# Designs tried in a protein design chat: miniprotein binders against q9h3h3. Part 89

Target 1, 235 residues: q9h3h3
Amino acid sequence: EDGFTAEHLAAEAMAADMDPWLVFDARTTPATELDAWLAKYPPSQVTRYGDPGSPNSEPVGWIAVYGQGYSPNSGDVQGLQAAWEALQTSGRPITPGTLRQLAITHHVLSGKWLMHLAPGFKLDHAWAGIARAVVEGQLQVAKVSPRAKEGGRQVICVYTDDFTDRLGVLEADSAIRAAGIKCLLTYKPDVYTYLGIYRANRWHLCPTLYESRFQLGGSARGSRVLDRANNVELT
Key: E = the ipSAE of ESMFold2; O = the ipSAE of OpenDDE; V2 = 0.75 times the mean of E and O plus 0.25 times the DockQ between their complexes.

## First folded at step 7 (miniprotein)

Design PA9
Fold by ESMFold2-Fast, scan of step 7:
Structure PA9 (fold): chain B 235 residues (1-235), chain A 85 residues (1-85)
Amino acid sequence: as target 1 above (235 residues)
Amino acid sequence: DREELIRRFEKLVELAEYLLEMAERALKRGDLKKAELIIRWALKILELAAEIAEELGDPELLRRVEELVRRAERLLEEVERLKRE
């Protein structure tokens, strides 16, 4: 916990979303150009607000890779936000189940696997692996944060279309592991992000739905995925 | 801790200033909807900064927040003016 407020985090996220993105779009760009693009824009060197000494002189909100089949669908976010305001006014209990139902009703179904890594070679290598998996079709879309002015860890987000599709979430985890990623992964539905629900929220909700830990030993391969809400191992 | 509160205050003020610059650019492009949303977020951030300034009991920090609130209010007036054109 960094001690920042939910409003601060939401405003930072909004600013990043609205600032320019550096995008490799496999729908319009040949896959053969990816390695050069990754070399030009390593996440550890791209600065959030621009720096004459970095690859960017202007602000960059996110560095993203879109797969060939990527089709953006955020659902009815306005309807979701209106329903959320009504729910808060109603006095009804706010639980993971009520949020899930709001998300389903408004088709705000996307979610993401998150990994946090310090700036440096390991971050850049992990991002390159994820980006190649996206361009080759094993993942649909991913983004990574630029380097913050104060330093600190950067985040790689790997998106899936539907957080209620457990098999799809697990398939994405497997593809991330196949790309060589061994760190802890956590999965967060975007509905929590759109509503500004972070770890220390007033409703005591856990925004992390799934957790993935790499496992290597004996005949074991891949990872162990836990449903955080129910404490049920999925793999 | 006083030093942690001051650090948080400075981060909020820096974010608010950045958001107001984004709003000015949106206004210059004629994107009134985006400008209004950004100004709303800047005002929320400034409200949080004001709470910290009051907790610290530092009138200079509160004055800095009030100056940025006035800047945000001037931008909102410009949004309303342009909507009428």
Scores: ipSAE 0.144, ipTM 0.627, lowest interface PAE 4.0, mean pLDDT 86

Design PB1 (at its last look DockQ between E and O 0.71; V2 from the best seeds 0.66)
Fold by OpenDDE base, look of step 8:
Structure PB1 (fold): chain B 235 residues (1-235), chain A 96 residues (1-96)
Amino acid sequence: as target 1 above (235 residues)
Amino acid sequence: DPLEELLKKIEELARKALEAIERGDKDEVKKLLEEAIELLEKLLELVTDPELRKRAELVLYLLRMAIRALEEGNLKKVELILRWILKLIELLIEEL
């Protein structure tokens, strides 16, 4: 993580988004085919560039599962970026509230729970649980990064339609926990991704709004969710 | 520095490619991107630093992606990729 500037990470993310995706679409593919698809394309074996011996011969940016209720809505990303450039030029203070307002104004409201896992059985099992929850309609859409050449952790992203809908964000956390996921989760709005707001950004903004920790024997939700901006527990 | 000279040449080619996109000259865009790839491959032969190499490889990957996007007729995608290439090259030059 230490060597790449925020710009390099953003460019890699852009390249991954522009490369072909391996997609299971529950709108067009029977749910009964999910297990065979998961077995064919385990994320720990799918390689970013289609390395010899991998399930994929061509580059893969992401492996994704679309639920029956999934509707792609990207909002006005171009307008968002232009407004962001204007804001930076203005010298006005940039706060989480500013970013929230930009997101609302441009209808860029999607966000994602993130989990980082080492390649292997635990990753593939976690992905299978999430993919099933998406196909069963408990979650709308999820994606996982393919294996990098250098190795490192892979990321599973579970999306929600509106990062400003606290209840929807918490419901997705509950569904992820119900799928058997016990690792640390962080929630990041897509607006932060589109604006290149990563760790150690020049504005000192926390790139994640929420943190979810698994709790044994706790409330019906099975997790403790922290609002990082306000340092308040939501659960 | 031969690396800086190569990077500046690639930067100029990428800038010219953006101008050619604005003119709708797809053939010139392709030619400029192909030349940029050749120069970047030459640069990679000279780069010994692993981190610099990794960054240069990303630029190469993006250049190839831009050619594919051009072949698909997606000029907006080509433009977006080229803007990122320019930014990455600028950062590479600053680190040299």
Scores: ipSAE 0.638, ipTM 0.898, lowest interface PAE 0.7, mean pLDDT 90
Fold by ESMFold2, look of step 8:
Structure PB1 (fold): chain B 235 residues (1-235), chain A 96 residues (1-96)
Amino acid sequence: as target 1 above (235 residues)
Amino acid sequence: DPLEELLKKIEELARKALEAIERGDKDEVKKLLEEAIELLEKLLELVTDPELRKRAELVLYLLRMAIRALEEGNLKKVELILRWILKLIELLIEEL
C-alpha cells in the first residue's frame, strides 16, 4: 500500500513488538481472574498509543494470553537467518521445500492462524473465546492487536508449535471454530515472518500454508481447510 | 524545499548517532537524538499532507523509543531503531 509502504508497515510491526504488551499469563495467574481481565481490556477499546478514554494510558503493542503449558521456543532464528543469506548467495533455487528444510534444520517450527476483524463486539467476543480456549488448554498462546487510531481491522494470532505437524495445526483450527469463530482463517509459518517473506515477495513464495473457511455441515466443526502449497483440500 | 532540508538534517543526525553508538559515546547519542526530535517537531509544524504527517509521526515515535532504549542502556536496541528511522526518512524524502 503506498500510503503504507512495506517498510513503513514493517517498522510499525517492530515498534509494536518492542512496546509493552498486556499479558494474561495462565502460568502465574489464576484462571478465575480471566473474565475480569477480558472485561478490563477488550481489544476494541485498548488503543495502540493510549488515546483518551481508553483503558490504557500507555502504548500497548499486543494483548496476549499465555496458556499453562506455553513454553516459549522460537528456535535457532539467528542460524536460520544466516543460512537464508547463504542460500540466497549460493545460486541454488529458492523453493517452498527449501524453506521448510531450513525451518526444520533450525527448529523454527512455530506458526499461527490469523483472523482479521473490525473493532467492536464481534472482535471482543472472538478474542474472549480464544483467550478462554488458551486458558482451558485447547490452545497454547494467542495475541490480538490493539485498536489503531484510524480504527482499521485488528488481527488475532493463534500460535501452534509445529507447522509441519498438520494434525496439530488442524486441531488448533477446530479449537478456534469451537470458540464460535466463523471468519476466514489463514495459517502462516513463522519462518516466513522471520525471513521477511510476504505475499508479494521476489521469490514468488506463498507464505499462507493453509486457509480455513467456515461452512455449515463441515465435519471438523464446519471447517473446510485448503493446503495452499499443494492446492489440495484436507477436510 | 524546507521539508527536504529538515529531513536531510534529521537523517545526518541519525547517521551521526549510529557512529556514536559504535564508539560507545552515550552522551553524544542522547544529544543527537534530542536534536533530531526537535527538528522533527519543527517539520511536523510545516507538514500539511496527511500521509506525510502520518509517516513523520512514526519517525518521531521511533526517535522517542530510541531515547527510552538509550536510558535503559540497550545500545543494540537503539542501533536497530535508528536503522529503521533512516529507512523511513529515505522514503519521506523520495515522496517530496
Scores: ipSAE 0.645, ipTM 0.882, lowest interface PAE 1.1, mean pLDDT 88
Fold by ESMFold2-Fast, scan of step 7:
Structure PB1 (fold): chain B 235 residues (1-235), chain A 96 residues (1-96)
Amino acid sequence: as target 1 above (235 residues)
Amino acid sequence: DPLEELLKKIEELARKALEAIERGDKDEVKKLLEEAIELLEKLLELVTDPELRKRAELVLYLLRMAIRALEEGNLKKVELILRWILKLIELLIEEL
């Protein structure tokens, strides 16, 4: 990650989105087939660029599971991008608030909880738990990156419909925790992804809105969720 | 600088490919992309810096992706990929 510009990260994300995806779609596939699909395509073994020795000989951009009730709504991404160009030209400050307003205006509301794990059994086990929660209806959509050539950490993304709906974001966090996930989670709205807000962006914005840490003790159960910009605890 | 000259040649080929897309000349686009790939493979043989190599490998991957998109007949996708290639090459030249 060190040394990459935001443009390089955005180009890598674009390439992954354009490459083929391995998808378990619970809207058209019986839930009984999930365990076999997970065994066939463990994310620690699926390679980003393909390898004859892996489950895939051809490139794979993402491994994804769509829930039975999943109804994708990307909003007006084209209008968002046009408004973004206008905003950059206007000289107005680019802040979390202005990006939030752009997202609301163009109905680009989806976002995701992110977890980064090293390739191996823990990643595959975490992904299996998330995938089952999606198919059982506790979560709507999730995807996981394949193994990179350089063997760095892989990312699991768990999507929510509306990043402005704090209750919905917190309910997704709770469902992730109920699936047995204990690692650090961060939440990123898709508007940031579409506009290229990654680490080391030109506008010095934090690339995530929320942080969730598993709670090891105390009276409250599950996790502590923090608003990263304001350092305000939400749970 | 041999690396800078190779990058500038690859940039020129990518710009010509973008112009050929506007004309709908798929055969010319394919030829230019194949030439760009050959030059970038030569560039990678000369690159010793691991960070520069990693960035150049992404450009090579995108060139191959553009050929696949061209074979699929998706000219809009080829155009988008070419614009990313040009931006990444510009950044690589600036780092030399």
Scores: ipSAE 0.436, ipTM 0.815, lowest interface PAE 1.9, mean pLDDT 86
ESMFold2 (binder alone), look of step 8: mean pLDDT 88; pTM 0.873

Design PB10
Fold by ESMFold2-Fast, scan of step 7:
Structure PB10 (fold): chain B 235 residues (1-235), chain A 85 residues (1-85)
Amino acid sequence: as target 1 above (235 residues)
Amino acid sequence: SIEEIIKEVEKLIELAEYLLELAERLAESGNYKKAELIVRWAVKLLELAEELAKKSGNKEVLKKVEELIEEAKKIIEEIEKKLKE
């Protein structure tokens, strides 16, 4: 029974990845076109399954912005999944260290800062800030979920190339804060997403590695970052 | 409650039906490996729905889940034939 939420979320995530995406690709589109694109496709109004009254009549899985230097590298996801199935049947303990090793072995290194916001002006404003930072080169790539049928919070994902590169993860946090974002951020490696490690997972693993909280006037970087795995404050 | 269990089953059925439709579209575009992966996820959701439907005692909902599982198995068989070409 506990597996229902984790399996449901994993299946929804996979469907979203397979459905069409609305993409602003800065590698092929002039930066001057971004503001018009953002006005046409505000995430609070783009619907997951399409609606004649929304900006889209067809399903949309994600709304994404690719930076000028973006080079996709998802690693060997198929090899990762095969190794994961073997691990589950082996009886070996499933730990953060085991997952980290699988990710390294199969070159599935990307990860993301997550922010969850209610549909509305604040979500659209936050997404616009992130999108501009991507197009201007302060961030590499980002995506935001469309509006779900039932409403609920939407998620903005800001990606980094390598979750094992702490400095790179922290640099992305700084760039997000510089873009005007003040909400809680959590960092999740994509290996956890591919393997279905969400809040209600069977292995009782914490689904995120880092947490960032906005700090007015404290740190020069504008945030306090906690390493959740080691329970150590980084800033 | 039994009503809450039935609502969970209905949500799983709705998502599984969507995944089967997505798999058909992926297969039509020649993406057979992705289609196979999506159908296998639909089967996992339907098997979970089947367990919950049995707990609820609702025979009508259980029958719908069993019919969808059979449909998913036929789709997998067709995809496997295409992958062997």
Scores: ipSAE 0.345, ipTM 0.758, lowest interface PAE 2.7, mean pLDDT 85

Design PB2
Fold by ESMFold2-Fast, scan of step 7:
Structure PB2 (fold): chain B 235 residues (1-235), chain A 96 residues (1-96)
Amino acid sequence: as target 1 above (235 residues)
Amino acid sequence: DPLEELLKKIEELARKALEAIERGDKDEVKKLLEEAIELLEKLLELVTDPELRKRAELVLYLLRLAIRALEEGNLKKVELILRWILKLIELLIEEL
């Protein structure tokens, strides 16, 4: 309830996007510089609002790694937000299908695999693995949240270009697993993030489209992926 | 335009709060933030454009977040939130 409205969470996400990012951009930076950059900016030590004792004295919204072939396409976010306001005032039902339609109409197609980890060595190690996979070309782009004052879990986001491209989504999952990640992953389309669809949303929508669980033995991918909307196993 | 006048007043209050942070004057910061919230709530009653309204609501959220940070004694966080507020108000004024 208090502190977990869709509007409140959307506002925090916008604030993080507006603050400076620490970026390793493989399109313009040699891959040989990555290890030094990761050592300089471990996400468990980078603080959200800056601290003289941390690697950053100024605020950091996100720590990100861009792959060499990365070419972002945000779509028409402005048009999406306008259509969302119109939808809310129209009295039409707000459903996963309606949001998917808005996303397609406004070309807001990107999405991300999410993993939540406590600050510490495990988080830093997981991020280093993801960052190397991005620089080596197995993933396109990723970011991780800095450490918040409250000391809660931090999130690693691994992006894909098109949430409607299931093969692309599954290939990203496979690459994450190949990087040594064994925790629960959930996949969220960016349209849900832009519109503030989070866990306890007022529309009672499932906030994620896919779920990936590490599978011991048997799977060549190393995971079982579930389509949460249809309750169908994809792997 | 009464909307522009209210936005400029809120901007002035946020700027003064930023200056008060430099002096460590928590009481003055709280007073200025509370006054800015009152003006922004009044502004929201006048905003009819949904796009503009959404950004104004974000400013209101950030003002309340700044007060919470102030109560926690995190002056650095208050300073950063105030800088975000000033940037958002600049964008709001441009859209009028």
Scores: ipSAE 0.005, ipTM 0.201, lowest interface PAE 10.4, mean pLDDT 80

Design PB3
Fold by ESMFold2-Fast, scan of step 7:
Structure PB3 (fold): chain B 235 residues (1-235), chain A 96 residues (1-96)
Amino acid sequence: as target 1 above (235 residues)
Amino acid sequence: DPLEELLKKIEELARKALEAIERGDKDEVKKLLEEAIELLEKLLELVTDPELRKRAELVLYLLRMAIRALEEGNLKKVEMILRWILKLIEILIEEL
């Protein structure tokens, strides 16, 4: 049941990664072109599999914005996956600490703030704010999913380069809030994604490290951030 | 069970496609993938469960992706996609 859901989600993610992406790359494209690009490709209108009535006739896996200083470093994902398989057969306990150590050992350190929004003006406005923050250098890189055939919510992913750097994770949250985002945010290390660990897994691991909730007037950064693993409020 | 029979036939076609890739027989791979697509489209006409339908539609999408990779001459990509298709079909058969 849960196993099939995990495999299905992994196959969908693989297909999205292999399909073409619509990318605004600030390393090679002038920032002055961003507003026209955002108007041409609003995520609520870009379809996953293409539609003559949408901005795209061909499949689109992701819509992405790369910052001027963005330098991808995925670490040793193959080594991570091999070590994960060995860990499962070793009898050693599978805990958040052991996964954290595997991620550090194999340099698979990236993570992301996630927000889920229904297709429409609010999604497009939120994405435009995030994209501008990336191009202006306040965030490093972000992606948004295209509109699915069955409908449902779309996801905006805002990446940080090191999930073990709590200050960097919190700085990204602040930049997201400064961009006008008020919805619930959750932070997930990519190590959990690469290993196919989702909610309700066999090991009872929580892949969400942080939650951020917008708080009107009460926080210097406009949000309350909860450390999910230790159940401690950070802001 | 007609759904199980169709899934097993699609699985067999995908396995034969992997063997044809090892031989470098692109024409045979294309023929087998097109046959698998026809059977999966027939299977989708019989599926009423939304969860099963969503999963079968992903398999159809991956089959079409394999044909595109084949037309691009990327046999390693075709092999990778076929291995995912086989894993998903195996799970679908087990869940019937």
Scores: ipSAE 0.229, ipTM 0.678, lowest interface PAE 3.4, mean pLDDT 86

Design PB4 (at its last look DockQ between E and O 0.54; V2 from the best seeds 0.58)
Fold by ESMFold2-Fast, scan of step 7:
Order: structure tokens, then sequence, then C-alpha cells
Structure PB4 (fold): chain B 235 residues (1-235), chain A 96 residues (1-96)
């Protein structure tokens, strides 16, 4: 539809990861400095490639907030990629279960809740809420994309340390909702990102594991979470 | 086809840059990357299709990233970026 293949999406992601990040690191920075940092770098105004009229003159790949307890553990990504190439060469079926097995074997367990919002007040407000939840300890780490040249939607990513821990994934969803977020959320394990599983993938895999929709009513406020692979409601 | 000819020349320069990285010849890498950037800027003047333009702009951005990594002395990063550039150029040529 847009002409971008999975390879092009992976290349864009790689470029963003390689460019400088604007980081608020709660492990080394007092929480009292967060509001000033958020005011200085609202994601709707930070430009991907830099602009003298924006908060940044140089390229920015991501704007991120690290929680006080954040401990990076990406696992064995090199071993994962080698095993992935072997799997593709073997002719074995490529399924969600096979990818889950590769992720567990190589300890590549992190994943993220994704939300897409247009540049503007709602994006900046949502990011501020998420950033405060991270600094206060309800979430571990999050990042948001800067504004692209074309002005398309930006993405907020909220990470969890283990996508196979369903309770932990649901707890992160609850914390996102408690921060005032009402938009659609989808959950993607990082193993899918490393292996290039996007919406146009060759294996016709659903690129996300869970979907969360905001819902008011019943006995509780919050969200309804769907397991997309099995099409069953978890909450 | 002027676009295909330009892309093939850019591909050749990127392959030579990768070979120069393997030899540790930083001056040659810089020269080849700068020439590739000039050719891709010329290519973008000829591109009218929005999808093709977006893809070509990504390649141009990656070439500029490779130059910055080279200036930082990170040859392994330059090598990694060059491999992505080659993959994307091959896809662009295939889709012409």
Amino acid sequence: as target 1 above (235 residues)
Amino acid sequence: DPLEELLKKIEELARKALEAIERGDKDEVKKLLEEAIELLEKLLELVTDPELRRRAELVLYLLRMAIRALEEGNLKKVEWILRWILKLIELLIEEL
C-alpha cells in the first residue's frame, strides 16, 4: 500500500536506534528534573532530522525515559539472528511458537506496548503521563518517536522485560491506563522486531501478540485485552 | 533509464566502500561515500513517484549516517550501515 517492505521498515528502525537519543535517566537524574525535561523536549516538536526552529538542531532517533530500576538485558541477539538464518534455511515452518522458542533459547524476552498518536497536545500529554509513570516506578522504560518530516503519526513504546510473562504484560497495560491513556494499544515482542516481523512479513504472522482497548463500565474501569494469536479475551 | 543507471553506480560505490572498510582505508571510504551521496542527491531530483522518493531518501539518510560513523572512527558501524544500504539499493533496482 505505502510501498515500504519489511526490509525498509527494519532499516528505518535501525537508523532511529543508531541516531542519538534524548534520554531522561531516573537511575542518575533526580525525579524533580523531569517536568523541566518534558517541557524542553515535547515529542510533537522534536524533529527526527533536526531543525533550527525545533528543540533539536541535530538528528534524534528516540526520546526515552529510563526508570530507576531499569536494567537493560537484551539477551543473545547475535545467537538469535544466527538461529533465525538457520531456521529459514532448514525449511521448518515459521510460526509464533517457533519464534517464541528461539526467543526463550536466546533470552531475548523483552517486549513493548505500542500506541500511535498524531503530533500535537494529545501526544505530548500522553507521553508526559507515561514518563511520570516510569519515573514513579509503575513502568520500567519507555520511548517515543520524534516528529517525522511528513508529519505522520508518532509512536510511544512502553517496554516490559518478559513477553512470556502474561501477568507482567497485563500489569503494564493497567499502569498505562492508570496514566490516563485511552487509545488503542498493541503489544509486540522485541524478537519480532529483531527478526523483521512487520505487517507485510513473508510468513503471514500477526505482527503483535496482544491488543488493548479502553473500556468504561462493568465492575471496573480500564481495558479489554485480547490475545490476537488465539482470538481470546484475557480480561 | 537514468534512475537505474544512477542506482547501479551508487551500488558500485557502496560495494567499493565496503571493500575499503575491510582494508582499513578510511580515506578511500570517505571519498566513495561522498561520491555516492552526490549521485543520490542527483537521483532525487529525477524521482517523481512518492514511494520511490521515500525509499531513495532513506538510502540517502543511511549514506549520511555512514559518513558520520566514519568521522567518529567506528568502522564496524560503517560496515553495518553499508550492508543495509546495499540491500535497499538492490530492492530499489528490482522495483524499477
Scores: ipSAE 0.391, ipTM 0.795, lowest interface PAE 2.2, mean pLDDT 86
Fold by OpenDDE base, look of step 8:
Structure PB4 (fold): chain B 235 residues (1-235), chain A 96 residues (1-96)
Amino acid sequence: as target 1 above (235 residues)
Amino acid sequence: DPLEELLKKIEELARKALEAIERGDKDEVKKLLEEAIELLEKLLELVTDPELRRRAELVLYLLRMAIRALEEGNLKKVEWILRWILKLIELLIEEL
């Protein structure tokens, strides 16, 4: 476990979110250009800081694909953060239910399926499958982290509009599986990211609500989805 | 500890930069950020620990990002970055 505090990881994530993104926007760019764009900016070769010989000369925070139905709605993140600070000061118990209610109150409902892959062909192929599913309207939006200097795993994030909509979360899992992705998936609400809730947090909150495991030969969904909070299988 | 002294000086500059933002003094904000960068570059010359170096490099990156945000006229972004810088410096000092 990299000895980086949750705060350092949060600051790196913030810096990446604030840096320029490489975006394919299906709302403005023909779907026929996707393959050329994927070939130009393979995630395994795009570097976080624009290293010499990379496809990018400038820093890139994320590589993203926006679907036709994508609408950026971040809700009231500032109000959420203020309410979170007030809650911490109150000494009231903090539970997953508390975070869910904060998210609903401030309309910060987005969440994401996460997959971690080593740099290389498997990552680029997985990303191409996800990007195509977004452009085809099976998914709304996805992003992938560029290659880090340290050569660590890259993350693909596939977003859903509402982490409280269990059906929508499961439909996105099915679409990811249909795109040929077989690795472990974890689902994280964005509220947990905005509040700096990572692994080993002081509240002992699990930052991931769901886990999806690929299942061979299962008739319906091709995956087994576990609710981690309740330790119940949803599929 | 010369590292702690440098970090405390950078922390003070970042705090003063937040105060200058509140006053709307963009020129003072820029000056303070530039001075903070110079001190942090000096700090990086003294840091031999790879983990500490990586953390200090992140602070440097954020300082440069704050200058860019200032040049773009995005004062809210500058404020947000500076708050993170202060938090990261606090953590760096605690780990020395």
Scores: ipSAE 0.617, ipTM 0.889, lowest interface PAE 0.8, mean pLDDT 90
Fold by ESMFold2, look of step 8:
Structure PB4 (fold): chain B 235 residues (1-235), chain A 96 residues (1-96)
Amino acid sequence: as target 1 above (235 residues)
Amino acid sequence: DPLEELLKKIEELARKALEAIERGDKDEVKKLLEEAIELLEKLLELVTDPELRRRAELVLYLLRMAIRALEEGNLKKVEWILRWILKLIELLIEEL
């Protein structure tokens, strides 16, 4: 039932986007309140639907932190979607390069580093580090999923402005590692999200551009970042 | 199959709700959504398969979201949610 599983996941994602979010907005909230907010709403304890004993009594779709310099700009999403429909009827091949060009043309350039962690102290500690990096200005905006009813891994998303700007993407990776994050990171441009292109898509596109693996040893420390399209190590 | 009969009735109600949205008939939309919820709650009392239950529970959650969106006056959101509901119901029927 791969098709039904994809549609079910898409519907769950849509519902989460539409439910209320728990947001710490540094543009309107003093940075000194961040630690108390993090202690009140650890992502391993905030439940998707407001379970008994949770810090939240109502459903929560996402937990998010907006940096002081955050200026939302999703680009020309409607134009992107229209051009995508036209491309599908054109008979031209659909490739990662085609999607990249559509994203550039319509200025839909944001993307995100993703990390998946099991509920618990490690997740909460990782989120707290990311949230502090956002409020301190090293990162722009991040979100984390709440605890699902069944449990399972949760996701932290750390956004960047421009997936075509490799330096900016690598700088965000560095800021994530400086926050103490050692797990695998994968990077996905938002263009795939806006076009509804998921892992099991008919074009066999892979939305992951980069993988980042933490490494240390000897006198070296840092990320090993792999460009998935060219199988080339960037670091 | 009693589950299939309930799902087909809920599907019909959701389609009628979409037609009512096109006419701007908010009262009819609310009535149809409330009927769909009632039938889906009855369906959930009969479901024993855990995966079928999870899928039906999502449909119920979406129906309740649609009512909240309708009460906010956001008809485009109601239409968007209903199209997802129909897609999921069709897939549930195919599983039976």
Scores: ipSAE 0.569, ipTM 0.850, lowest interface PAE 1.4, mean pLDDT 88
ESMFold2 (binder alone), look of step 8: mean pLDDT 88; pTM 0.872

Design PB5
Fold by ESMFold2-Fast, scan of step 7:
Structure PB5 (fold): chain B 235 residues (1-235), chain A 96 residues (1-96)
Amino acid sequence: as target 1 above (235 residues)
Amino acid sequence: GVSEEIKKKLEEALRLVEEAIKRGDPELIEKAIKLLEEVIEEAKRLGDPELLKRAELALYLLKMLKRAIEKNDPKKIELILRWLLKLVELILEELG
């Protein structure tokens, strides 16, 4: 049941957000402490629900690093949700353009670059690179999922303030590439997350706005970025 | 104070949720939703990002719960209620 599956995914995402986070906050913690923190909490070893054999005995929802200038801004999520409810009952088309309009109207502008990696050395190395870029000021904030009970890939999320600011989205991509990341990256606006739009949604929308692929020996940017919503190559 | 007002609204929202499930009346969830909307506005005025985030999640869960009650889906009601209760408990503990 597609609707049931989407609701389960939303509920699991809510549970992760509600559980405690392991946070390195560069606004209050010296940068010199980052390496020790990364060694203590490698994401391939931190378990979602706690385990005596892992770094954590209690549940962990996310492992996060906040940059020195990080200031959360969610916009008017309530207004967004009310407008979404009205849109659904209106019978009007639900399209990427309509969602973009709702997000802009309600100032729900944040988004994130996503990368999915198997538990292990490559995940831990990628996260360490991203965390250093955040603490050094090249990125604003990032988080990584802990290891799931049944295994499977983990996700690193690197946030930007405004998904409509193409240059800012591309700058984040460049910083991720400069940190040594070579895997596929996809960018999702938080408006899709707040409205519960995942891959298996009843409106058949693609939740990915941008896609970045590493280019061997390539461009000055180190990657090729595609605007998936408009099918336009940006780099 | 303001935190005491927020606690009372959250406690009343939980009472409405329990009553809605007992009666099978999704309109009581709508009353709980209005209380959470007030909590969110208060969280915005306080500038408390964690409270705001948790209150927004609670509002989302209430909307999901209303739909589950309308569809008379006991498995979804149980799942959503479990997360909602945990979330409200965390908010109440943080408020003291």
Scores: ipSAE 0.016, ipTM 0.359, lowest interface PAE 6.4, mean pLDDT 83

